# Designs tried in a protein design chat: miniprotein binders against q56419. Part 184

Target 1, 326 residues: q56419
Amino acid sequence: MEGRTLEEVQEEVFKRHGVLVPKKELEDLAKALEEAGLLLTEKVEARLKEEEEKLKRERPMRLAGLSYPEGEREARAFLEAFRASYPGEGEEARVLLMPHLEPSRVPEVYGAALAALEKTPPPERIYLVGVAHRPLKEKAAALPVPFQTPFGPALPDLPALQALDALLPFELFNTPLAFREEHSLELPLFFLKGRFPEARVLPLLVARRSPELGEALKVVLRDFPGLLVLAVDLSHVGPRFGDTPLTRTLAEEARRRDLGFLERLAEGEPEAALAFLGANPTRIDGVEVVASLLPLLRERKGKVLAHRLDLEAPTLSAVGAGTLVL
Key: E = the ipSAE of ESMFold2; O = the ipSAE of OpenDDE; V2 = 0.75 times the mean of E and O plus 0.25 times the DockQ between their complexes.

## First folded at step 16 (miniprotein)

Design g_11 (at its last look DockQ between E and O 0.34; V2 from the best seeds 0.00; counts 0 for: pae E 7.3 > 1.5)
Fold by OpenDDE base, look of step 16:
Order: sequence, then structure tokens, then C-alpha cells
Structure g_11 (fold): chain B 326 residues (1-326), chain A 105 residues (1-105)
Amino acid sequence: as target 1 above (326 residues)
Amino acid sequence: TEEERRFELLFKYAREYLREGYESGNPMILRIAIALFKAALEIAKRTGDPEREALVLWSLAAAYFELGDKEEARKYAREALRIAEKKGDEDVIEWAEELLRELED
């Protein structure tokens, strides 16, 4: 920290790591970064600037060949396998809540999403709202560029994105670097693009609850109708998330909270769903997204199609995933 | 106390970075998490809070595992296990032993 302002360090950390650290916490972080040898170099800054410039044109796949196949043929086979993993039938969705967890961990949950999409008329556009795992400059952000998929690029709906931006009290097109590696959009988008190849997409990230986003989207959806997708995971429990190893009690609590959350959403009571979680001790991922989209979730009744609390054995941790249609 | 506040802050951020690192696969983010957890661990040791110490140790084990450093992961898991054994937390002991077995393969 010698000679740099906290703002400079914050900017540095953000540029280098895509993390926006609050100024009040930057001192400890700066020390930790120094201890970790993770100080920004000019070289790193230049690389990040280059990556940011690339993101003005397109968002490349990051998880192709890792989480899903890169090739279209293999990708289609992948979709079919996931659909087959869910034995049930879907329902038509106007709102779809689906996971963004590693697909292989919760195949039947993604399969349930695919089943719902089979019963859903092809939308003109998809409002894909993910979770910002990296800090954003604003409460929410959008990246108005094509997202690469094995099925071709998911093209942005620029008119709808512009309409949304115009209704928000903040700049929607902020923090492009947060999108670079954000799996909460990439993974769901694979399934969505595979099912609806002609749909345009509004890739949105939520870092903090933004009631303004929900109100703005409610207006935009009148002129620009489409499918709303909440790409959110549920409980995150265990050592990976700052808990003790997963116990039966902790797993039961995570399931209870996940299902209680989803069921209240299915009843069209999103405020009750949020209230049910309270302080969110099992760290349901989708809280800020749901809190932002309340106007779009109210009074919509639906159905929970799938739920799983998936164990990651090597870390004795678990993540909840669910599929809900409204 | 100031130390407790500092611990909670460090641990909070470390946990957020650990999650982000896990989700992003970015090893630099994981290293930040590790550094913050280590700072938290020092406080926990200094304040004599074995629960906080164990919590940090488990998180460190997870972070190193995610980095692919099984050796360090085992080291911290064993240290956490030792605390669990002292507490008689059978569920945690069982899980820790399972984790250690998985880290040996």
C-alpha cells in the first residue's frame, strides 16, 4: 500500500482479479495480496485491457471442452443426455429458474429445465439473469455482445437492452470483465441456445438486489416479450463455503431452505420466499436475483420440477440446485 | 473486540474469494482466499478460539484442494480433524477421515 490510494488498490484488484473490494476492507485485502504476491503488474493490466477490448465484440466460451462439449454434434448429444436424465415431463415456462452449477453434478435438474423448455413456445428473446460472482460497479450489469456457444453465437437483443438501460438509474453496460468468466450465464446459455437457437438473449448479472431492475424489466417486457430465466443455485454449505464438513443436520437444513424457498416461489410469493430465508445461513445463491425480480415473480404460480443437494465429496461440501417453472 | 471484528471480516472475504475462485476456476482468486484465511487463522490461534480455528482450517483445506495442492489440503484437513477429535464431533471426524482418504488417491 505504500504510495497508493485505497481507490487505486481497489481498481487494481478489480482490474486484475475482477473483484471489487469495498474500500473499508481493502487494507486487509491489500496486505493479503501483498503476502500472496498478487500485486498488479503493468503486464497484467495490459492483458486485462486487451481482454476488456475483446469483450466489446464477443464473449468467447470459457467452459467449452470442460463443462460441455465444444463441437455442435457432441453438444447436441450432451443436451439429449441431460434431457434423458429427467424422467418427467415439463411445463410451459414464462419464468424459468434453473441452476448454473457444473452440469455434471446435477444432470436431472438441467434435464428438468430442458423438459420445461420443450413445453415452452420458442421465445423471441430470453432475459437471462445470472449471479455476479465477481463484483460489479453497479448492482446489475449487462454485456451487449454475442455470447459464443457450440450452437453458434447467442445474439444480444440490443433494442431491448437499450430500453432496459434507459429505465435504470445506473449504467447497465458496466463491468464487462465480470462477464468474461461468469459461468452463471455461460452454463445456462448452453442449454437455452441449444433449445432455442433463434432466440436473442439479454445477458444480465446481478451482484446486489436491485428493485429498479425488476421494475424496469416489467416495463421492458411489455414491449419486448420473452422468457425470463433466473440462473441461480441454491444452498452452499460445507468447508468450501466456510462451514464445517457437511453433516446430516446441515444437509437437512440446506434441503429445507432450498425447498421452502422454491415452494414459496412456486406459490407466487417471492417476498415470503425471501423472508423464509432470513439471514440466509445456508447461502442460497439466488437471493439477490429473486429480490431484484420481485415484480416479475409476484402472483405467478408454478411448479418445482426438480431439486438436488449435490455433494462435492473432496471438500465435504454441497450445493443445492433446483428447477422451477412459473 | 477489534480482533474478533478483524477475524470476521477476513473470514467473510476469504469465503467470498474461495467461492469465487471455485466458481471461476481462477487460481489467483484462490490464492487471495488462502492469504485471507491464513490471516484469519493467525487471529483465531492468537485469540484461542478453536471453533474459529477449525472453521478456517477446513476452508484452507478446501481452497488448497481446489488449487490442486493435495499435500497442503491434507495438512490443513488433518489439523482441523485434530480439533474435531478434541471436541468429539463424530460426524466431522468421519467426514474428515473420508476427505483424507480421497486426498491420498
Scores: ipSAE 0.345, ipTM 0.747, lowest interface PAE 1.4, mean pLDDT 87
Fold by ESMFold2, look of step 16:
Structure g_11 (fold): chain B 326 residues (1-326), chain A 105 residues (1-105)
Amino acid sequence: as target 1 above (326 residues)
Amino acid sequence: TEEERRFELLFKYAREYLREGYESGNPMILRIAIALFKAALEIAKRTGDPEREALVLWSLAAAYFELGDKEEARKYAREALRIAEKKGDEDVIEWAEELLRELED
């Protein structure tokens, strides 16, 4: 914690959390982080710069051996087991909504995504849009590097990424460190790469809604057609998420909001889906992604293939996950 | 007060890391949440705020439960329950009892 200044703490908090905070609150945060032993030091700054340099070349697996197997053979068996957990048939997707929740919590929801991919012609590229869990310097970001998977590297579509960057009013390649731990890309990518081993990827994150992103993507998709994937979770309810204890009423409301949101998207009515959520009292985390991508979702009809509200009874909390094809 | 504002910031960020740890299955993220909750707990103890203390203790129990550390989860859940029962905090009582029920061997 040597050598820190308030200004250095301000810069690192902004990089880590992306929130402009008043000076007094920043001072309180710095003292709190110091007491926790988490205050940024020169050594931590050097490590973050080193990791940022590595992320300019590749994004390594972070969840192998935790959320999915590290070895390719085991990973293929894992993939097939997830497909088997969904006994239904899929439908062709031009747009796929799938979760980023830990796969073992919602196996049939990921299985439904695999079923949809079985019916989908192999795309040249996949536009993978996740939710930033770390602050971004802009409303959205991309990382134009290979993402490692047990099935080999998912290669970036550099021409499509450059075209997208050129159309945006902000630098698209703006926050490499935000991708280091980002499971909303890594977990869906495991399933997508396993089914489409030749597809290139545009790994995208949304922190705050960006209408400019959706308009730019609509243009890019005309010259660079591919599969659009919204890697988002649905309701988050209960004490783990700052809510009252999960009751039957709260769980039913969360399920109703999840399904109402998905069904309105399935009718090609993304604005109605957002309006249905209002203040988003069950904290559906896909809202910022959907709000960014309105031009790509309008008038596109489809079907909800699966939904689960994953109950964590000991913490009286739940998270919703769904699979939607458009 | 200044200490109360520090508590609120630590608790806010700890909850965000707890959510990310839950969603990702990443034990390192859960460990960060635990460290922040422990710092918040020290403030709640120093300020003599049993409602905040019980909230943080339950949050620690939930984080350790997610890590699979049943001994730490039971320890913090029991302490949360003790304080919540003394003060009549019905929400934390329910939360702690449910978690302890799951942790029975």
Scores: ipSAE 0.040, ipTM 0.579, lowest interface PAE 7.3, mean pLDDT 85
ESMFold2 (binder alone), look of step 16: mean pLDDT 85; pTM 0.850

Design g_12 (at its last look DockQ between E and O 0.56; V2 from the best seeds 0.00; counts 0 for: pae O 1.8 > 1.5)
Fold by ESMFold2, look of step 16:
Structure g_12 (fold): chain B 326 residues (1-326), chain A 105 residues (1-105)
Amino acid sequence: as target 1 above (326 residues)
Amino acid sequence: TEEERLFELLFKYAREYLREGYESGNPEILRLAIELFKAALEIAKRTGDPEREAYVLWSLAAAYFDLGDKEEARKYAREALRIAEKEGIEDVIEWAEELLRELED
């Protein structure tokens, strides 16, 4: 969310618009902004502090009963159904790229991830790297607490997280509230925890590219081996994203960019993958994560297992998702 | 103007929440997007900006579509279409007609 900060929004709204808008409309607007967390009042500050204190102990499920089942029995059946939606075989992964898009939209792409995990020896830990949808105080962040799942808590790997923090030029544990609603960790974690119930997790978010993170992770992974997961989506095109309507031409371009990006990553050439995207005209959201993790992706060859550009015809929009093993 | 600046801010955040709600399936986030779009709509109406009004109305329709609220989605899509046809906003005409085809089923 690089742009206007929460503080800038709050100051702009109340300093600049109180003169020109009738009192009732200002009150309605202030209420809406407060409910959205964009207006820092005493009430909002108290709520945020309370939520932050809870997040220092654990991160609860936010999408149970919505994106995946809340009960463990149903959750296991859900995993099996998703695996079945991908008829192919996986490959062993040291690095796995998988989506964070609503699973029902791209079931075979998550199924391909499960197929890869099927071929992957159970790791001691999983480095789960998602995309921050809320601002972070730094370029990247972690939350060193258990993340709840229908399969039990995913426990943090505290020694590895502390080693990572020590190597960074900024405090890694910097924005707990950014994790509260973060689906880019929660959705992939459901699948990962279901397959590897004993693995510890390093839950990481990238807001802006951080070469420092990649260099530090390269060091940490030598002492704390594990599975590296890039939990990212690909192209975002159409009116939902402030773009022109999806056409055959735009869909072909989005597919070409998604696959070209993934294939260059599969060749062990992450810099070429980034260069291929240029200004990123189809808004692939994996760019900042890949740009952060270059040292971990270089010269690592692999395979694209699945890709879907999920078309939503009623809104003339699409989102791409893929599964890549390295 | 100050109101134009406020509109752009609200619309930006509302679309970010709409994207997040779409990607996550989280209705709480979709509801936040709707609140911000409604605030932006009030500004577009007050400033007499039919293009901004049409874009916000379509966005509201899309948000309610995500929530499964067909009645509200249809309501906002029809209003978006009405304004877009009156003002010649070809993009929104296409968007609203496509969404309404799904909602009339």
Scores: ipSAE 0.668, ipTM 0.873, lowest interface PAE 1.5, mean pLDDT 88
Fold by OpenDDE base, look of step 16:
Structure g_12 (fold): chain B 326 residues (1-326), chain A 105 residues (1-105)
Amino acid sequence: as target 1 above (326 residues)
Amino acid sequence: TEEERLFELLFKYAREYLREGYESGNPEILRLAIELFKAALEIAKRTGDPEREAYVLWSLAAAYFDLGDKEEARKYAREALRIAEKEGIEDVIEWAEELLRELED
């Protein structure tokens, strides 16, 4: 096999599909694509390099005009509509767990997050921890650049990011391409930036559980206080995710696991929450994030504000989403 | 076999991108999923595995549905259904029929 570089495959995928696949996934994908004769050319590598260079400066919006409005005025109206979709009142959050699913799927869950943010004093900085849906070089990563939003750029807290990097046994600033299209950061950031326009942001992704991340963040938070946000979804069930069609039984199991997970987190027992899931047969998305942030979640009591299992009827599948404050 | 391994890898990643595309609504991710599924489909056809073919065809239909391309979604859903009925793959039959019902509305 003539060793086409992972970068070439990444570039071709990017070139053909506008998607930047992380290098490890690209390795696997490249192997797959190579084997499939779909291997990416030098031209794709150059484009990926260019995109990577751009990501050194800023992370552009990818879902503007799709998942949320691009214009600020419309974006504000969007926020208000989502807030209106949740009839309850929020509570002050020191830690906020919120979804990263397409907002239109679970508007009231995002509304609950907004309700919590209304009761939360404006933080100096937001630690936004998302799920890496693409492979990372390390267990976790950060992108220390402005993230574009309809409300202006979410600026990174460089001092806090540097402090975090210094405490980690691995390079935090890895796999910038994984951030390019990562919705687990972009979607929640829309709501966060809209509510807290002056807050700095630490955009973090978790691919694998990193206890080191939680311990490091615990230290960093002392010197750099802020709001911790876990942008995670819950159960993924049905044919889209490898199950049989959604049944009452399957839906009940998904809800049971979602709520059981959230309730144990609300009780300040994150280890119990993880243990409750066991092998995670309903594929709760946020397990690696929670497992990484255990030191920050322990003994924090809070409240589940919202939960929804959203049905996608055409595929008979469903995704769970929740909002939790601690 | 190497081809089976390749199929599984392509299908795995395609499913992951399909999931991500669904969750995010990002059409570019969905397009990537589609291309990977197409590659997987070619392998399934070449290896003569109608079960794998049916699953890939349904997945393609789902991906096109997510993209809003109802015409292509119908095409692949019908083909998935055809193969699934022929081979007695009950899961795919059910899934394809449901998708087709949604596509008629």
Scores: ipSAE 0.271, ipTM 0.671, lowest interface PAE 1.8, mean pLDDT 87
ESMFold2 (binder alone), look of step 16: mean pLDDT 86; pTM 0.866

Design g_13 (at its last look DockQ between E and O 0.56; V2 from the best seeds 0.00; counts 0 for: pae O 6.0 > 1.5)
Fold by ESMFold2, look of step 16:
Structure g_13 (fold): chain B 326 residues (1-326), chain A 105 residues (1-105)
Amino acid sequence: as target 1 above (326 residues)
Amino acid sequence: TEEERLFELLFKYAREWLREGYESGNPEILRLAIEIFKAALEIAKRTGDPEREALVLWSLAAAYFDLGDKEEARKYAREALRIAEKKGIEDVIEYAEELLRELED
């Protein structure tokens, strides 16, 4: 795209919005939009192309030194500490639901996931299904490159990814940039790779429910068996999320919604779990993933190992997280 | 108005990035949210909408709180409180007071 002058941007805003923006505010807005990647200047387009080229080779760690240690020895000690925060025993998982919320906020929930992994035979591959926090060009996406971790690269299962792509009515490898900062894959992957260092990974994102994805995965799993992981958070309530102030009543409702959702999934009734949420008034994050994966969740019974509604009192907000084995 | 629609768009993006920053701990995303909230704040001031202005100021305070910048967080939370008390915006009064209690040390 050709670069735009300040006057050209001002005219575009006027044409779309009918308001002449003062030059100073336009300069501040243009700077903010450029930094956000929302204004497609030649500089932004070059930056996006460069980042996309890097993602054709690998997906580097972006949260090392922030959410988990960068060094392998420290990272193993970190895993052990999280396992210790959940004193219970796990159960073998064919399907694991685990959070993607900052681990230090819900340590025992990640610990419960580790306990389940201890009881789970090492899989050849992990189908890791997260929630897209950036728009995707299609309902779902994958990135078929190594994801770096402190435990070494998590290698993609290219044959399984190719088989999945061939079964979908859309191109699976459609939005590489959406993976650049995607913590719903990176945070769970740290724990999964630490426990199963030899497993290959199918790193998948869901933006909008796709029944086609679930049907295709059911077929692919027959030829490429592995562990299915739903890396999802639960309720999001309070002012951080455009909600009313967090009250005890709202927190109790969020907890009830989270647990009712998880319990119905544990009974092998994913449609009932979705129906229970209705309009999803507490913004449970896992809905689109569950709705996509119905064929893999039906009649599969299991157990809720942990749940926490993480309250942040200073901001009157909360996020729910849970661990479910099926 | 068109300015009100632009505010709603910017506030939506900034809030989504604030959520992502909160959930991931990624300071680059938090700084992005801050820049867009600042743009939204200018629109709220120009349109003379104290409810929107107070909400954006609190959102800025929350973003700086997530970054660990207590000085900026206090500054924006105090301004949000000042406007909310003057205009009777009870929700923002509660938000700002809770955040300021944490920031006093």
Scores: ipSAE 0.499, ipTM 0.821, lowest interface PAE 2.7, mean pLDDT 87
Fold by OpenDDE base, look of step 16:
Structure g_13 (fold): chain B 326 residues (1-326), chain A 105 residues (1-105)
Amino acid sequence: as target 1 above (326 residues)
Amino acid sequence: TEEERLFELLFKYAREWLREGYESGNPEILRLAIEIFKAALEIAKRTGDPEREALVLWSLAAAYFDLGDKEEARKYAREALRIAEKKGIEDVIEYAEELLRELED
């Protein structure tokens, strides 16, 4: 088998499917694809390289016109509608946990996030920490480029990103291709940019728990204060995720775990929140993010504003989403 | 076997991508999942594992459904159902029937 580089596989997948697969997943995927006899061609590598080069300049919208409107006017109406879907009032957030699920599935949860943002003074910068659904070269990564939104580009805070990089034992600016299709940043960023158009952004992804990230961010936040946003989903249950079809019992367990997790975070006990999940049998998405940010979550008390376990009827599966302010 | 290992790996990744695609609504991710599922399907067919085959077929149907391709979704769901019924795979029967009901509306 002619040893195609992981980069070639990544590029081919990207070329063919427009998805940038992280190198490790690409390794595994490439290995799997190689084992499956799927020939990843030189053309894929070239396209990935091209896309990587583009990502040196900006991260384009991928979900505009799909998950949210592309036009600014329509996008503002979209924000207003989502805010309207949450009947409550928000609270000032220093830390905001919000979903990254398809917005239409959990509008009131995003609405709760918007409500919190209404009570939050405009931050100078937003530390947006998403979940890497694709493999990263390192435990965490950042992309120090403008992220396109219907409200204009979300500009990176380069000084703060550089300060963070300097404190990490690994290169922060790794796996740019992982950001290309990562919705865990794009979807929350839509709401954040819409509310805080002047805020700089630090787009961060976590693939694996990185205590170093939390410690580094704690230091960086002293010199570069800002809003910390955890863009994470909660439980994933049902056949789509390897369980039996959603039952009352399974749904109750998912809700219990979601709420138990969020409530412990709201009490300023992130370690207790993680411990409560144990082996995480309902597959709470945000575990690695929370585990990475422990130093920033400790002793911060807050409030759970919203929670939903959203049913996907065709697959009898459900995903949990929540909004928490600290 | 190596083929079984490969199947499990492909299937795992395809499921992860299917999840991500669904959560994001990104059609490109879903397309990737579909291609990986197709690779898994080929292995399942080659190894003669009807349970794995039926699961992959249903997964393909789900992926196409998420893409909004109801025709392909229906095709794969029916095929999944056929195999599952033939082999008595109750879980897949239920999944495929549910998906087909959603596809009729």
Scores: ipSAE 0.019, ipTM 0.282, lowest interface PAE 6.0, mean pLDDT 86
ESMFold2 (binder alone), look of step 16: mean pLDDT 84; pTM 0.832

Design g_14 (at its last look DockQ between E and O 0.57; V2 from the best seeds 0.00; counts 0 for: pae E 1.6 > 1.5)
Fold by ESMFold2, look of step 16:
Structure g_14 (fold): chain B 326 residues (1-326), chain A 105 residues (1-105)
Amino acid sequence: as target 1 above (326 residues)
Amino acid sequence: TEEERLFELLFKYAREYLREGYESGNPEILRLAIELFKAALEIAKRTGDPEREALVLWSLAVAYFDLGDKEEARKYAREALRIAEKKGIEDVIEYAEEMLRELED
């Protein structure tokens, strides 16, 4: 359907249905497809090219005033409120697993991440690995530009990014548009930049498991040490996700899988964590990231600081989030 | 059929955008999901597929719930329930009844 004109869509409907669709209805459908990027007209292509060119210079905030405050003073107060939601002490992280789910849904889980950062020496750079919610041209991607935050721009670590690109069998800088709305980077970055305002960032996305990414990162991290952050959510269960309604049994299973996954990671056993999940029936979206990063996770012991399965009764659904330090 | 293929495409991306909007809190992405679901709904009505129609109506209720538009969420949940009860679509009956129960006010 992608790349077809309005006339081509109308012709296909006419051929298959044997009737002419009214022009207004077809125009409404075409507009919906254009808005979603599924029908590429000359106007949509020009707009996307403009956006792509802008994204090659900087990545602006998309969620300021929505998921976090736009002003720096208010943003710092926001961080303090989230930290207060987790009354415990953190633990030093060399690797941090944290969520990318809307922060207000799991405040103590983000608070636990902040507690861990309090115990973590300021890194020179942060390897921020999120989950691509839009298709990538390759298994993984990066965008080597400043990401704007209320705390100032998070500057890219260009030498480390270029070293990583050179080690991969594909072009790392391959899908700028996938970063435009990518919350799995923007939401964690808000917290990370607020705590480590001087750190440079490697903003990375995984679409599909990439063993080559993990091997390359192991090499790059030796020359460019930093904090590795896995910005992932855990179980996704219920009708919102095409699953059966949330029941006590399904919620118990989702919690068991989330915690079993995290605890095996905390034991330094990422292969066992993946094996524990099997076919991933509760749709933990951290699996592709963990599977990519095995060389960086093996033999690193740590602790699960927080977990919540966020229950949403109106939709009979739930999403899990956790904080793990290694 | 081509209309069935178009429905599957629209519904697939609408659900993906719905998930993305839900996870991010981004209302623009939620509005994109709504537009795709509305397009999918028209196809389900034209092809006379009540299972698809009821599921899309439920999905619209979820999208409007995510936007905080309880009035629209109730409207679509009631319509999903009406179709599902008439046609015996048990899973959508459960989904719609729970949302309506939770949105009572």
Scores: ipSAE 0.657, ipTM 0.874, lowest interface PAE 1.6, mean pLDDT 89
Fold by OpenDDE base, look of step 16:
Structure g_14 (fold): chain B 326 residues (1-326), chain A 105 residues (1-105)
Amino acid sequence: as target 1 above (326 residues)
Amino acid sequence: TEEERLFELLFKYAREYLREGYESGNPEILRLAIELFKAALEIAKRTGDPEREALVLWSLAVAYFDLGDKEEARKYAREALRIAEKKGIEDVIEYAEEMLRELED
């Protein structure tokens, strides 16, 4: 079947849109494509390799001018506006749970995060743990390069990253292509870098629960103290996500699960938070991150600062977002 | 069948990219989703599965909506609705009708 190979699709997508499908997804796709008789071309591989090589140096902004302003002045105004959208005061955070959803959808939730950061002494480093929306080779990964922001590059803490890698049973520095388009790091990082320009960053992604990551981080944090940030969204409900249209009942269930999850985390009971979700029928995306960081979340009490279930009317769907400090 | 498997794979990945694009607002990711949905659509047409076809068409409408292309979103929503009505696919009828209502100026 002379159908467009996924490689051709990937190549075409790359050519047209500059988006590279991650190699493993490519491999899965390629395998699927191979299984479908669609083979990855040498050209696609070469381009992926080139992009991977670029990611050895820096992670460029992908959402500048889209989700947030590219210019520093405008970016600062953006931060101020988001902070203003939250009328409350924050609390000092040792652990911050914040969203990674498009900021314009949940401004007050990001505002709450900024409010918390205002009460937080500038950390030497930020452990930023996002959700891998793309497959990783391992359960978790890090990209030890500068991440570009409108406020300048967020520089990696290489010593801390190396210490973390040394304690993990797998190679931490895997799947660099997964970081290229990953918004779960980029969007939170904008706010974090804007507030703490001098902080080093450990950009981490979790694809699957890794208890090893939490244990390793617990050790690393002793020698390399810093702010832990969980960049996660909450419930995803409605037709966009495979459910029936958003109803009062479905919305109430989503809120119940979101708040129940956050409240149990706020009480220092992360295992209870996970157990509360069960099969996670409302698809809280932060589950694998929380499950990976249990050792760091236990017995830490905090406060839920904000929550929103944001409706997208055209698709009758909604996404939950929250801000929690510990 | 191999074609069904390919459809499911393409559709799965398209939905994942659609979700990522939706969450991030990244148009490049949305465009990737669109291409994958288009590939899935072609398979659905070849296999003669109107349910899959209608669902993909609605998904394309969503993707174009996310891109801010209301015109293309309307086109695909209308096409989804047409097929869904013809075949009695009630869920897609509801989704497409709602999208069209919300996309009305």
Scores: ipSAE 0.419, ipTM 0.801, lowest interface PAE 1.2, mean pLDDT 88
ESMFold2 (binder alone), look of step 16: mean pLDDT 86; pTM 0.860

